# Ledger of designs, part 3: VH-VL binders against f9uss8

Target 1, 221 residues: f9uss8
Amino acid sequence: MVLTDIEYLLSYLEAHHVPTIKKKRHTYLTYHGLAEHYTYVLKDGIIKNSIILQDGREYNLSYIAKPDVISLLRDEVSRSTDQPFNVRIESEYATFYQVNRVAFWKYVNSTPELQNYVKNYYRKKLSENILRLQRMVMNGKKGAICAFIYSLVDLFGRKVNEGILIDFVVTNDDIAGFCGISSRSSVNRMLKELRTDGVITVKNHKFIIQDVSYLLDQIAN

## First folded at step 1 (VH-VL)

Design p8 (framework fv_pozelimab)
Fold by ESMFold2-Fast, scan of step 1:
Structure p8 (fold): chain C 221 residues (1-221), chain A 120 residues (1-120), chain B 107 residues (1-107)
Amino acid sequence: as target 1 above (221 residues)
Amino acid sequence: QVQLQESGPGLVKPSETLSLTCTVSGGSISSYYWTWIRQPPGKGLEWIGYIYYSGSTNYNPSLKSRATISVDTSKNQFSLKLSSVTAADTAVYYCARLGYSSGWEYFDYWGQGTLVTVSS
Amino acid sequence: AIQMTQSPSSLSASVGDRVTITCRASQGIRNDLGWYQQKPGKAPKLLIYAASSLQSGVPSRFAGRGSGTDFTLTISSLQPEDFATYYCLQHNSYPYTFGQGTKVEIK
């Protein structure tokens, strides 16, 4: 039998009877700065990772919509156990494996498949963070919004007659937080421009991307 | 059944290094965390630190500058060295295993303890 | 470091009594709490892990409850062999910290 890295991890956690926790929409699994001895693994649902900036603004880091480890920034021997970001539930419910951190790393260190998962996880997260930084720094505000909307294709994209449906409600506040834009008016204006130009439309509070090539042209290339 | 046994000198002079060894029998030292815990006479328990069989360590900050834990998988042993001892280091020293089930840690096996007195 | 405070520091009770010991953490520790029994001159013995899970071989009269910051250990019908000091331990964050202990004396 051939399993992907994450499928192997999930099967391993289930076989070892790791407990799960279930949380409802718009509640928090954990908070930035909270001291915890756990590694969380998303089993099902959609979550949003964020931090609160010094001026009270929310800065959004990622959506996670498929099973994955929430964070591996803490190793088995480090004293720091503080959670690196807030985790809010975005689906009706989300379910997590709640794994003791030391036990998690013991599993990893004894299992070649899990070691490979961890290696690939760090590479993936580093690459994602570099691209996110590029979006925020290199592309300007409009380019940042275009890059963000395009990033949703991999997460929530579905082909429909009108274009690519982003099958998830993304608020203007979330967009502002993902793009580092302090003005909601700027977000609203740029989204209106994209709608007027026929790049996107909105149906049932969800985006439909009608001109993917336009979005790509706005990203640094 | 897994058994742990502490060994080492029962008397150490002030300013010297305290050295203890824990021997594991009835099971492999590999794939587990191993810990030292101490108890001064008439007082409570204090965690010193742990070592994973691969050599990774973590220490109580109050003792980190003086404590060193090492492991020898070929001898099924792990050891504690505590430098610059004073009378405050007089205690019964226990070695223990960090067990786990369903994602939770606990100290499931303990040595009998060895009294170390710091005195001239 | 997380401070663990036990109450009472000592108690005396008769055989057959229900005994309750409390442990409070200075911050939230989820259910990362164990209870240990130490008899005079002996090493501590694990009774309860994960706040409420009874260790194999431990009598069913021992029960743990709680989560977050407030935890209790209950002995439903005290026996002569239960004369001991009881310690709670948090393993939520490093350094691991023990409560100061509760001495249970049987008349």
Scores: ipSAE 0.000, ipTM 0.411, lowest interface PAE 20.4, mean pLDDT 83

Design p9 (framework fv_pozelimab)
Fold by ESMFold2-Fast, scan of step 1:
Structure p9 (fold): chain C 221 residues (1-221), chain A 120 residues (1-120), chain B 107 residues (1-107)
Amino acid sequence: as target 1 above (221 residues)
Amino acid sequence: QVQLQESGPGLVKPSETLSLTCTVSGGSISSYYWTWIRQPPGKGLEWIGYIYYSGSTNYNPSLKSRATISVDTSKNQFSLKLSSVTAADTAVYYCARDIWGSYEYGMDVWGQGTLVTVSS
Amino acid sequence: AIQMTQSPSSLSASVGDRVTITCRASQGISNDLGWYQQKPGKAPKLLIYAASSLQSGVPSRFAGRGSGTDFTLTISSLQPEDFATYYCLQDYNYPWTFGQGTKVEIK
């Protein structure tokens, strides 16, 4: 059969009659620290993972815009553990498989294809987190914003006449949260500079990247 | 260590164009904003404008009609031209690097300054 | 343009004194404020960025506070080398604007 690893997982969950739940835009699927028995698998929609810092600020970790497991950080054995992230719905609706965590890990441990998916998942997430940390440390505030905007190309990028359209509305608050910038005004000022420099433009509240090389330069230097 | 040096004439006649160059050494001009600031004798600091190494500029509106900042990446230099000068343009002119670092931003490296007197 | 007003315009203090100077913006600038030190005959030096963050290599006796429109720079124990004029700078919006300066004179 010609199923991808994620398609195999989705088919497996359907064959085992795992229930789905549907959530609307800007509601939360789960919260950081909530004691829960479930692993969630995104079936459809776009979500944002975040944590709340000690001072009350939200620090954004990732968007997930394609079917995938939301998080595998919790252990395989304990029947109730705290959720590692806040999960907010960013599309009009998102649909999830809500799978008992112990059952999920039994599925994985019984199936070589799912074990391979999990290994690739951890590798991908570790790589993404190392690159995010490196960008935050090495590139400064403007470099972090440039790196973040560039990261949206793979998730939402679409070629248009003017450049690369990021086909998703990203707010300045979300950008501040992804980049660890405490000042909304600093984000606004830096975005204004990028527009003035011809690096990006904004059309219907969405970014168009006009100078990809500039963004890459800010990441490399 | 990055160093900046201003150069240009110390005396300019009224109505002429003031031309200054800043030479960057010990580091690349690429990927940074570069700015000009001036200070009339006995007075405070005034921001003139910036240039990004790609050529993008922004100017103080009070000077925009007369000021031009340019960059020459092959020489690791950037320059200020200020046209139609008057006695009010007499000042020490500084060049500086404007950074957007991970844990710091602002004008972190400055040239020593060069006095330009506008007089007949 | 955002107007930056410093107070006092000048101040005299003895070595070891705690010195505070203030800077007020004509409109909200969040924490987008820097402090610069200028010694006689020399170029300005960055001390504080983002209102409260100490620049690398700057002595810990310098501290910045504030947000919005009201900001302070404090020197906790004044040293002879701190004789200088201090400028605040808002980098919230173009054009960047400096305060008029506060001259700190050793008694």
Scores: ipSAE 0.006, ipTM 0.436, lowest interface PAE 12.2, mean pLDDT 83

Design r2 (framework fv_romlusevimab)
Fold by ESMFold2-Fast, scan of step 1:
Structure r2 (fold): chain C 221 residues (1-221), chain A 119 residues (1-119), chain B 108 residues (1-108)
Amino acid sequence: as target 1 above (221 residues)
Amino acid sequence: QVQLVQSGSELKKPGASVKVSCKASGYTFTSYAMNWVRQAPGQGLEWMGWINTNTGNPTYAQGFTGRFVFSLDTSVSTASLQISSLKAEDTAVYYCARGWELLYYFDYWGQGTTVTVSS
Amino acid sequence: SYVLTQPPSVSVAPGKTARITCGGNNIGSKSVHWYQQKPGQAPVLVIYYDSDRPSGIPERFSGSNSGNTATLTISGVEAGDEADYYCQVWDSSSDHYVFGGGTKLTVL
């Protein structure tokens, strides 16, 4: 058996008694622009990253539902720096390792396995951001919603008789924030169109994807 | 304010046991490891091990296995060190010290507990 | 077993600069922390992470760490700086905290 990069990181943090913090649903771990001394690693739970735009709207960047570092976009030698994202808890509770930023980079610099994790992290995040940019500028509003719903398959997807269940409640406000759409009402209209076309259905406030090929066709250029 | 307050000095005979306590206040007890450090008379600092305050799992440095036991009472934010079958060589000042992270430092120390073992 | 080597004693005149070294194989790849211990007292952290000062520690205290030697520097030494100084690292290969043997700083 071979540990994945993240499994190695978690085992290392747990073995070395790195402090944890536990937060409840719909509280914030950190805020965009707030000075912070820490690198956070999600141990368990589901979180949402967002930023506040110049017009005061909250723009959603990602859900993280598997253990991972929240962000590595900060200067490694600074004792404190601004957080790039708001981090809100979406599960009943979420638990984080709370690693001092300088200590985290000392860990990485002394540990070849952690250096590999950081390389893979940056490559993965760059790829994800390129895809997000492609969605926003190339596909239009309907394409953005289709790409977003498809992205939920990897995070929350579970096969059921009716199709692929997205086993997490995603609000129309969250979808609007992920897709850069101005109102919940506009999202609702487009979701009604997808339901009418037989692409998705809703059961107990959760999506079931009935036509995955349709979503992929909207994403493919 | 963060404080670590240790129990008073002990005078014991060889073969007896002793329990040193360290009561933490001013922070969330389970968020930081508790370390134990020994200093024999006229000698330097020697790390004995640590206990994970969240899991209760102790880790002992080489030379401190067997007779030395780290324990916790989370309900009163207290870590304890028990030494059994005391020897004259156990005569030392025993410190508890809070660890922030393993690559960091000991930021707060107890005042120390002197254990003297004599016949 | 990783070993940190400190000189047993260093003497310095008041107002001059004291330098206390901590030697270790490739110590520049580790984080070095420094403690001051006065007779009958618990150790006090004076430098952490090679060169950072805790709140309340005067700017006269500074640190560096590269290659095989870390150094604690005390400029404008005062009589109250007379103490034992210990360096400390975490050795990840053995999962142990390691202290140096200590250096007695005498101010005369």
Scores: ipSAE 0.000, ipTM 0.437, lowest interface PAE 15.5, mean pLDDT 83

Design r3 (framework fv_romlusevimab)
Fold by ESMFold2-Fast, scan of step 1:
Structure r3 (fold): chain C 221 residues (1-221), chain A 120 residues (1-120), chain B 108 residues (1-108)
Amino acid sequence: as target 1 above (221 residues)
Amino acid sequence: QVQLVQSGSELKKPGASVKVSCKASGYTFTSYAMNWVRQAPGQGLEWMGWINTNTGNPTYAQGFTGRFVFSLDTSVSTASLQISSLKAEDTAVYYCAREDYGDYWYFDLWGQGTTVTVSS
Amino acid sequence: SYVLTQPPSVSVAPGKTARITCGGNNIGSKSVHWYQQKPGQAPVLVIYYDSDRPSGIPERFSGSNSGNTATLTISGVEAGDEADYYCQVWDSSSDHYVFGGGTKLTVL
């Protein structure tokens, strides 16, 4: 069978007995600014990337819920350099391949399939960042929250009788961090409005989207 | 300031009903779920279920379906537990405990407990 | 259903370190929370998410969680630490909270 680019990488790492590390929920794999010489590849689990803003607040950048390289922003040659993001574990556990960064890039540069993976990786991340910028310049905090909730459909969405279940617990604090909202009470107020309007409901701490068209109307093109 | 205050102790006969109330103060009631926990004399803590303070929708643990009803009165920031058709095995201290919608899975504030005694 | 196992009692001399264990299958993959309950009182959260302390809880209280065992550690034990201690997890497979059976800490 033909493997995807990431499946090819995972099969390589497994076949060469690259060490894995396992981290539990709400612990950190690494921190923004930590000097390390590894590239991490998510094997299993769900993680959240974040940065610390100048005012000390944590701004959430993305969830990663499928196997992928965590980041390719660091250079290919230096033995030690700073991690670009905080990486927190969101699933009960997450497992990572811990690959020497210089060795990782040597492998990529000698393998056409992984060169293609890197090109596709940057294209995908650029597109995701454009969507994130679009969300941040939307009119009003409610629009940002609606766009964020809709963005969870691709990662966690599952069709159920009541609508689309987001099969992952997303806290109000996480939503505040993703949307640049400084107050959990503001997030709670807007979520209550969406529930009152029949747009979403909550079951077992998880969202169910009942009116997808409402959320789409909040996304500015 | 931030408190959960429960109603007073109850002494009931088998077959009667009881309603335990839990009044919240000092915080935004709808920002926290309300959980109910039971403790029989000399026994450990047992989770009974929770109620969504925004929707009023209750969720019951398997052993607590039927005779147990969770309800809310958001106008007075109060959650209530009603037990119908009381049995001797319902004798316990009943606690309400809040859980932050912004930070799930632990109970940072508990009511003082309501003792329900069922005896003939 | 998921079960948490605690020793029924632990005894410790004043000023020494008490360790209360909470056993569960692969509990290291879950987040463990700890409650202190003094006689006739409601439980009080002393540790959350394995090792974090709420405001007002002394630094003598610490926690760890790995493999099949979580541990609440109380260093420099004081008479006032005498209480029942309960561990708790959220079990995502059953969508419910599980409490351990409790451990009575006696300071002798």
Scores: ipSAE 0.000, ipTM 0.472, lowest interface PAE 14.1, mean pLDDT 85

Design r7 (framework fv_romlusevimab)
Fold by ESMFold2-Fast, scan of step 1:
Structure r7 (fold): chain C 221 residues (1-221), chain A 122 residues (1-122), chain B 108 residues (1-108)
Amino acid sequence: as target 1 above (221 residues)
Amino acid sequence: QVQLVQSGSELKKPGASVKVSCKASGYTFTSYAMNWVRQAPGQGLEWMGWINTNTGNPTYAQGFTGRFVFSLDTSVSTASLQISSLKAEDTAVYYCARSLYYGSGRYGMDVWGQGTTVTVSS
Amino acid sequence: SYVLTQPPSVSVAPGKTARITCGGNNIGSKSVHWYQQKPGQAPVLVIYYDSDRPSGIPERFSGSNSGNTATLTISGVEAGDEADYYCQVWDSSSDHYVFGGGTKLTVL
């Protein structure tokens, strides 16, 4: 039987009785630059990854809404490492396996299935980062907002009578942080234009995409 | 090559005990639960329970409490089923089969032992 | 106690399509697995997670699951497909695996 790589990892951690930690909405699991000895694996919930820029602004990197390892950027030898980004809980609760980092890499090095997981993990993350860089370099502010809204379809999209419901509340501050826009007012103005043009609507603080073709036309190819 | 190899057939008299073994190879033994499934002659598959191979904690299905004991020897990647005070109704083929902990509801049992026939006569 | 109901037997001519059903209350909310068992052999997982095939299982085998019925479909049936077929679910309320009673597939 061919399992997904992440499902094998989750089963492995559960079988070995790896401890879990549960965090509430809008608390932080960890911070960019914090020294820690753990590898975290999201078991359940939705999180947001971000970094703080030199000028104090927060840039949002991704939402993670499915089980995944938070980061494997640090080496398997060092006993202490700094976390590469902030991790904030966006669902009511999120649950993580908390694995000693040295122990995690011992598990990987002794288990062919986990070695395969790590290889696929790096390929996937590299691919995702290249696409993110491409979108950032090629789009203006309006195009960035359209690309961001479209990216939410894969994570939170559901078909409804009016179009595609994004079944998650995204704030204007979060949109500003994902798109590198310094002003909440600028985000609000551009969203108003999209609503006026019939591209999106908002119900219960959630987007409904009415004109997918418009969003795609605004994204650099 | 992932496989489960079970001990050979047993012929026992009522009141005796039997121990069926299941040796795993080709995977990390403690990463999968070990299930026991019984099949009486001409009947269907019946789930008896499972044992957590990491903790050693067994879970028994209704009807298999008391005379049935699941155990492990992790040093040789072997799970065992012991049946005490054998009855004629225990005559069956006994299978071991692995399943995932997290995905047990989603993935079923992908690797099975060849089965051990236990016959209780007289 | 959760119960899965299968027809005891299904007959099909070679080359035709066989359909084996598995009935259960709200079974569409559960993941259904299917096993093939030939006489004197251990069961073999042929479909898991409603419709996914393990490596080595031919494309002729497919599955579906909705409402109160899951179905195993075998297209272009061959004589070698003759076997007993069992459906199975995990019942989260009792933390138990549950098997159906099995269906004997006869070819000719």
Scores: ipSAE 0.000, ipTM 0.506, lowest interface PAE 12.1, mean pLDDT 85

Design r8 (framework fv_romlusevimab)
Fold by ESMFold2-Fast, scan of step 1:
Structure r8 (fold): chain C 221 residues (1-221), chain A 121 residues (1-121), chain B 108 residues (1-108)
Amino acid sequence: as target 1 above (221 residues)
Amino acid sequence: QVQLVQSGSELKKPGASVKVSCKASGYTFTSYAMNWVRQAPGQGLEWMGWINTNTGNPTYAQGFTGRFVFSLDTSVSTASLQISSLKAEDTAVYYCARDEGYTYEYGFDYWGQGTTVTVSS
Amino acid sequence: SYVLTQPPSVSVAPGKTARITCGGNNIGSKSVHWYQQKPGQAPVLVIYYDSDRPSGIPERFSGSNSGNTATLTISGVEAGDEADYYCQVWDSSSDHYVFGGGTKLTVL
């Protein structure tokens, strides 16, 4: 069987006996600005990357729900050892490979398959960030919420009789943080509108998307 | 139309077990979370945890693991709370309450009438 | 663990306005719900999500939430409003609902 880029990385780390660390829900793996010399690789679980702004607001950057490197913003020669994001565990548990940063880049520099993974990683992250920025800038607050909910389909979407279940609990504070909305009440009001219009429903704290076309129309320029 | 009806009061000795039931009607049982809340005599409300009515998975507040068990019988739209190895400190009114389901941040829109559990020797 | 602080009692004359506070660190970033409980009865939701009223709750009941204090306001207080009032939030950091200690409203 031919391994995907991520599968290759995981098998490589396992074969080299890289230690793992297991963290419980709503604890932090690391903090924005913390001086560490580790590269973390998510083995299992769901995490959220965020930063805390000067005014105390949390700005949410991404969920990672599939095995992947958390960040490659620091290489072996970077002067700063500071972690770029807060990393909070969102699943009941998450497991990470904890790789010394210098050792990680030594592995990459000696292995063509890992060099290819890193190239593809940067390209993928750049493309994702450009698309997310475009959606946020073009769509206003309601459109940003619609774009965010739609983005959850790829991470957590599952087909059910009523529509597409987003099989993960997302709080109004998290939505506000992802959409750059300062008022949690504003988020709630817009979600109520979507529910009243039959676009979404909620079952046991999870969204069900009933009208995918509506969400896509709110994202269209 | 929406109703939560709880079982009657219980008087138990220390060390016994008790099961409190909460029967739901007037809505789709599996679409809403069920919460349990305790109120000791003359005291305030204390959240015990919730159960996912679709999956049956319970979540307990820190003080309520071990002796406390949340369960469901979806065929009769009933949630139950079982307390084992009863202590005098368990004397309280126990409420079930429905979570509206928008977020964890929403309040409890319908409550059961409460079940008084008294533990005395 | 997150803590909500309420005054143990508030007194108000009939027809006047009662204000019941709920203090919590950065509570303005959370959704505050309010319950009315009369002796021997189950609690009744009177305000949810800071300021929304459930169907059947009179317009005299209103809520606000900013900074470190949420407030339940009852205008034109009636004798039937005499009860214990509880605030409640979901604390996402602990995955807990948290109740305030309760405020006994006395209508003199």
Scores: ipSAE 0.006, ipTM 0.576, lowest interface PAE 9.4, mean pLDDT 86

Design r9 (framework fv_romlusevimab)
Fold by ESMFold2-Fast, scan of step 1:
Structure r9 (fold): chain C 221 residues (1-221), chain A 120 residues (1-120), chain B 108 residues (1-108)
Amino acid sequence: as target 1 above (221 residues)
Amino acid sequence: QVQLVQSGSELKKPGASVKVSCKASGYTFTSYAMNWVRQAPGQGLEWMGWINTNTGNPTYAQGFTGRFVFSLDTSVSTASLQISSLKAEDTAVYYCARVGYWDDYYFDYWGQGTTVTVSS
Amino acid sequence: SYVLTQPPSVSVAPGKTARITCGGNNIGDKSVHWYQQKPGQAPVLVIYYDSDRPSGIPERFSGSNSGNTATLTISGVEAGDEADYYCQVWDSSSDYVVFGGGTKLTVL
């Protein structure tokens, strides 16, 4: 069977016995500004990437919930460089391959299959960033929240009797951080409105999307 | 303090067997692969292969299969090299050296070496 | 099989700069590591991943790697630097660790 790009990378890391580390929920793998020698590849678990803005607020960039490289933004040639963002563990545990960054890039440069993975990775991340910009600047605050909730369907969506369960606890603080909204109270008010309108409900601290069409109608084209 | 301490020199007759040991200390034994490197008198360094300290699985370089066996005893943090049916060309200093589990192998710590001399 | 080529010997006066080359086809696409071996002693890692220094190795040791040649540079050479120097790569295509033939550095 033909391996996908990520399956090829994972098989390579296993074949070369690259060391793994395991981290517990709500601990940080790395911090913005921390010197880093490694490229991390998520083997199992869920993580959240974020940055700290100049005014001290946390801005959330992405969840990663499937095996993937955490970031390819770091310099390819220096042994040590500053970590560009925070990585927090969101699942009970997460497991990562710790790959020497310089070794990783030398291997990529000599391996056509990994070059293909990197090209696809950058295309995917560019598309995700464009969608994030649309959410933040084009849709207004309520539209940003609707776009964000809808984006969780691909990562955590599961069909249940009442609609689409987002099978992951997302806090109002996390939503504020993903949507560029300064106030937890503003997020709570808008979520209450969506609940009153029958768009979402909450069961065991998880969202159930009852009206997908409403969410889509709130997203600017 | 990281140390790899090897067993003492051996003088053997052709056809005999020898076992060289390498005892690790000062780090978590299973976090690093153990490699074996040979150096014949007046010659350069020659990689023989490695053993995975987590699984016990050995990998041998071409030319070091059959008569050469890598093993380990994790309970005492010791890796061993057994050479059977010794030949004169096996006369060399044998080094153990540790490697992090990376795609590019480099040896940050080496044992002091064990001299194996095969003579009649 | 992949081959690394080193000059058999290099001579340098104390305080001057020694350059030891390691030739290999497209070696710039590989990571090069360097070891120092004094008579009767085990090798010691002096440079890894082309240019990084292990803790305890003096700043006067440096490395570079591009195209078909990697170079170990020792500035302000001291008598204690007299040794054999080996370059080393891992060849991913054959899954082999390859050592150069070694260079004897003589400080006169």
Scores: ipSAE 0.000, ipTM 0.408, lowest interface PAE 20.3, mean pLDDT 83

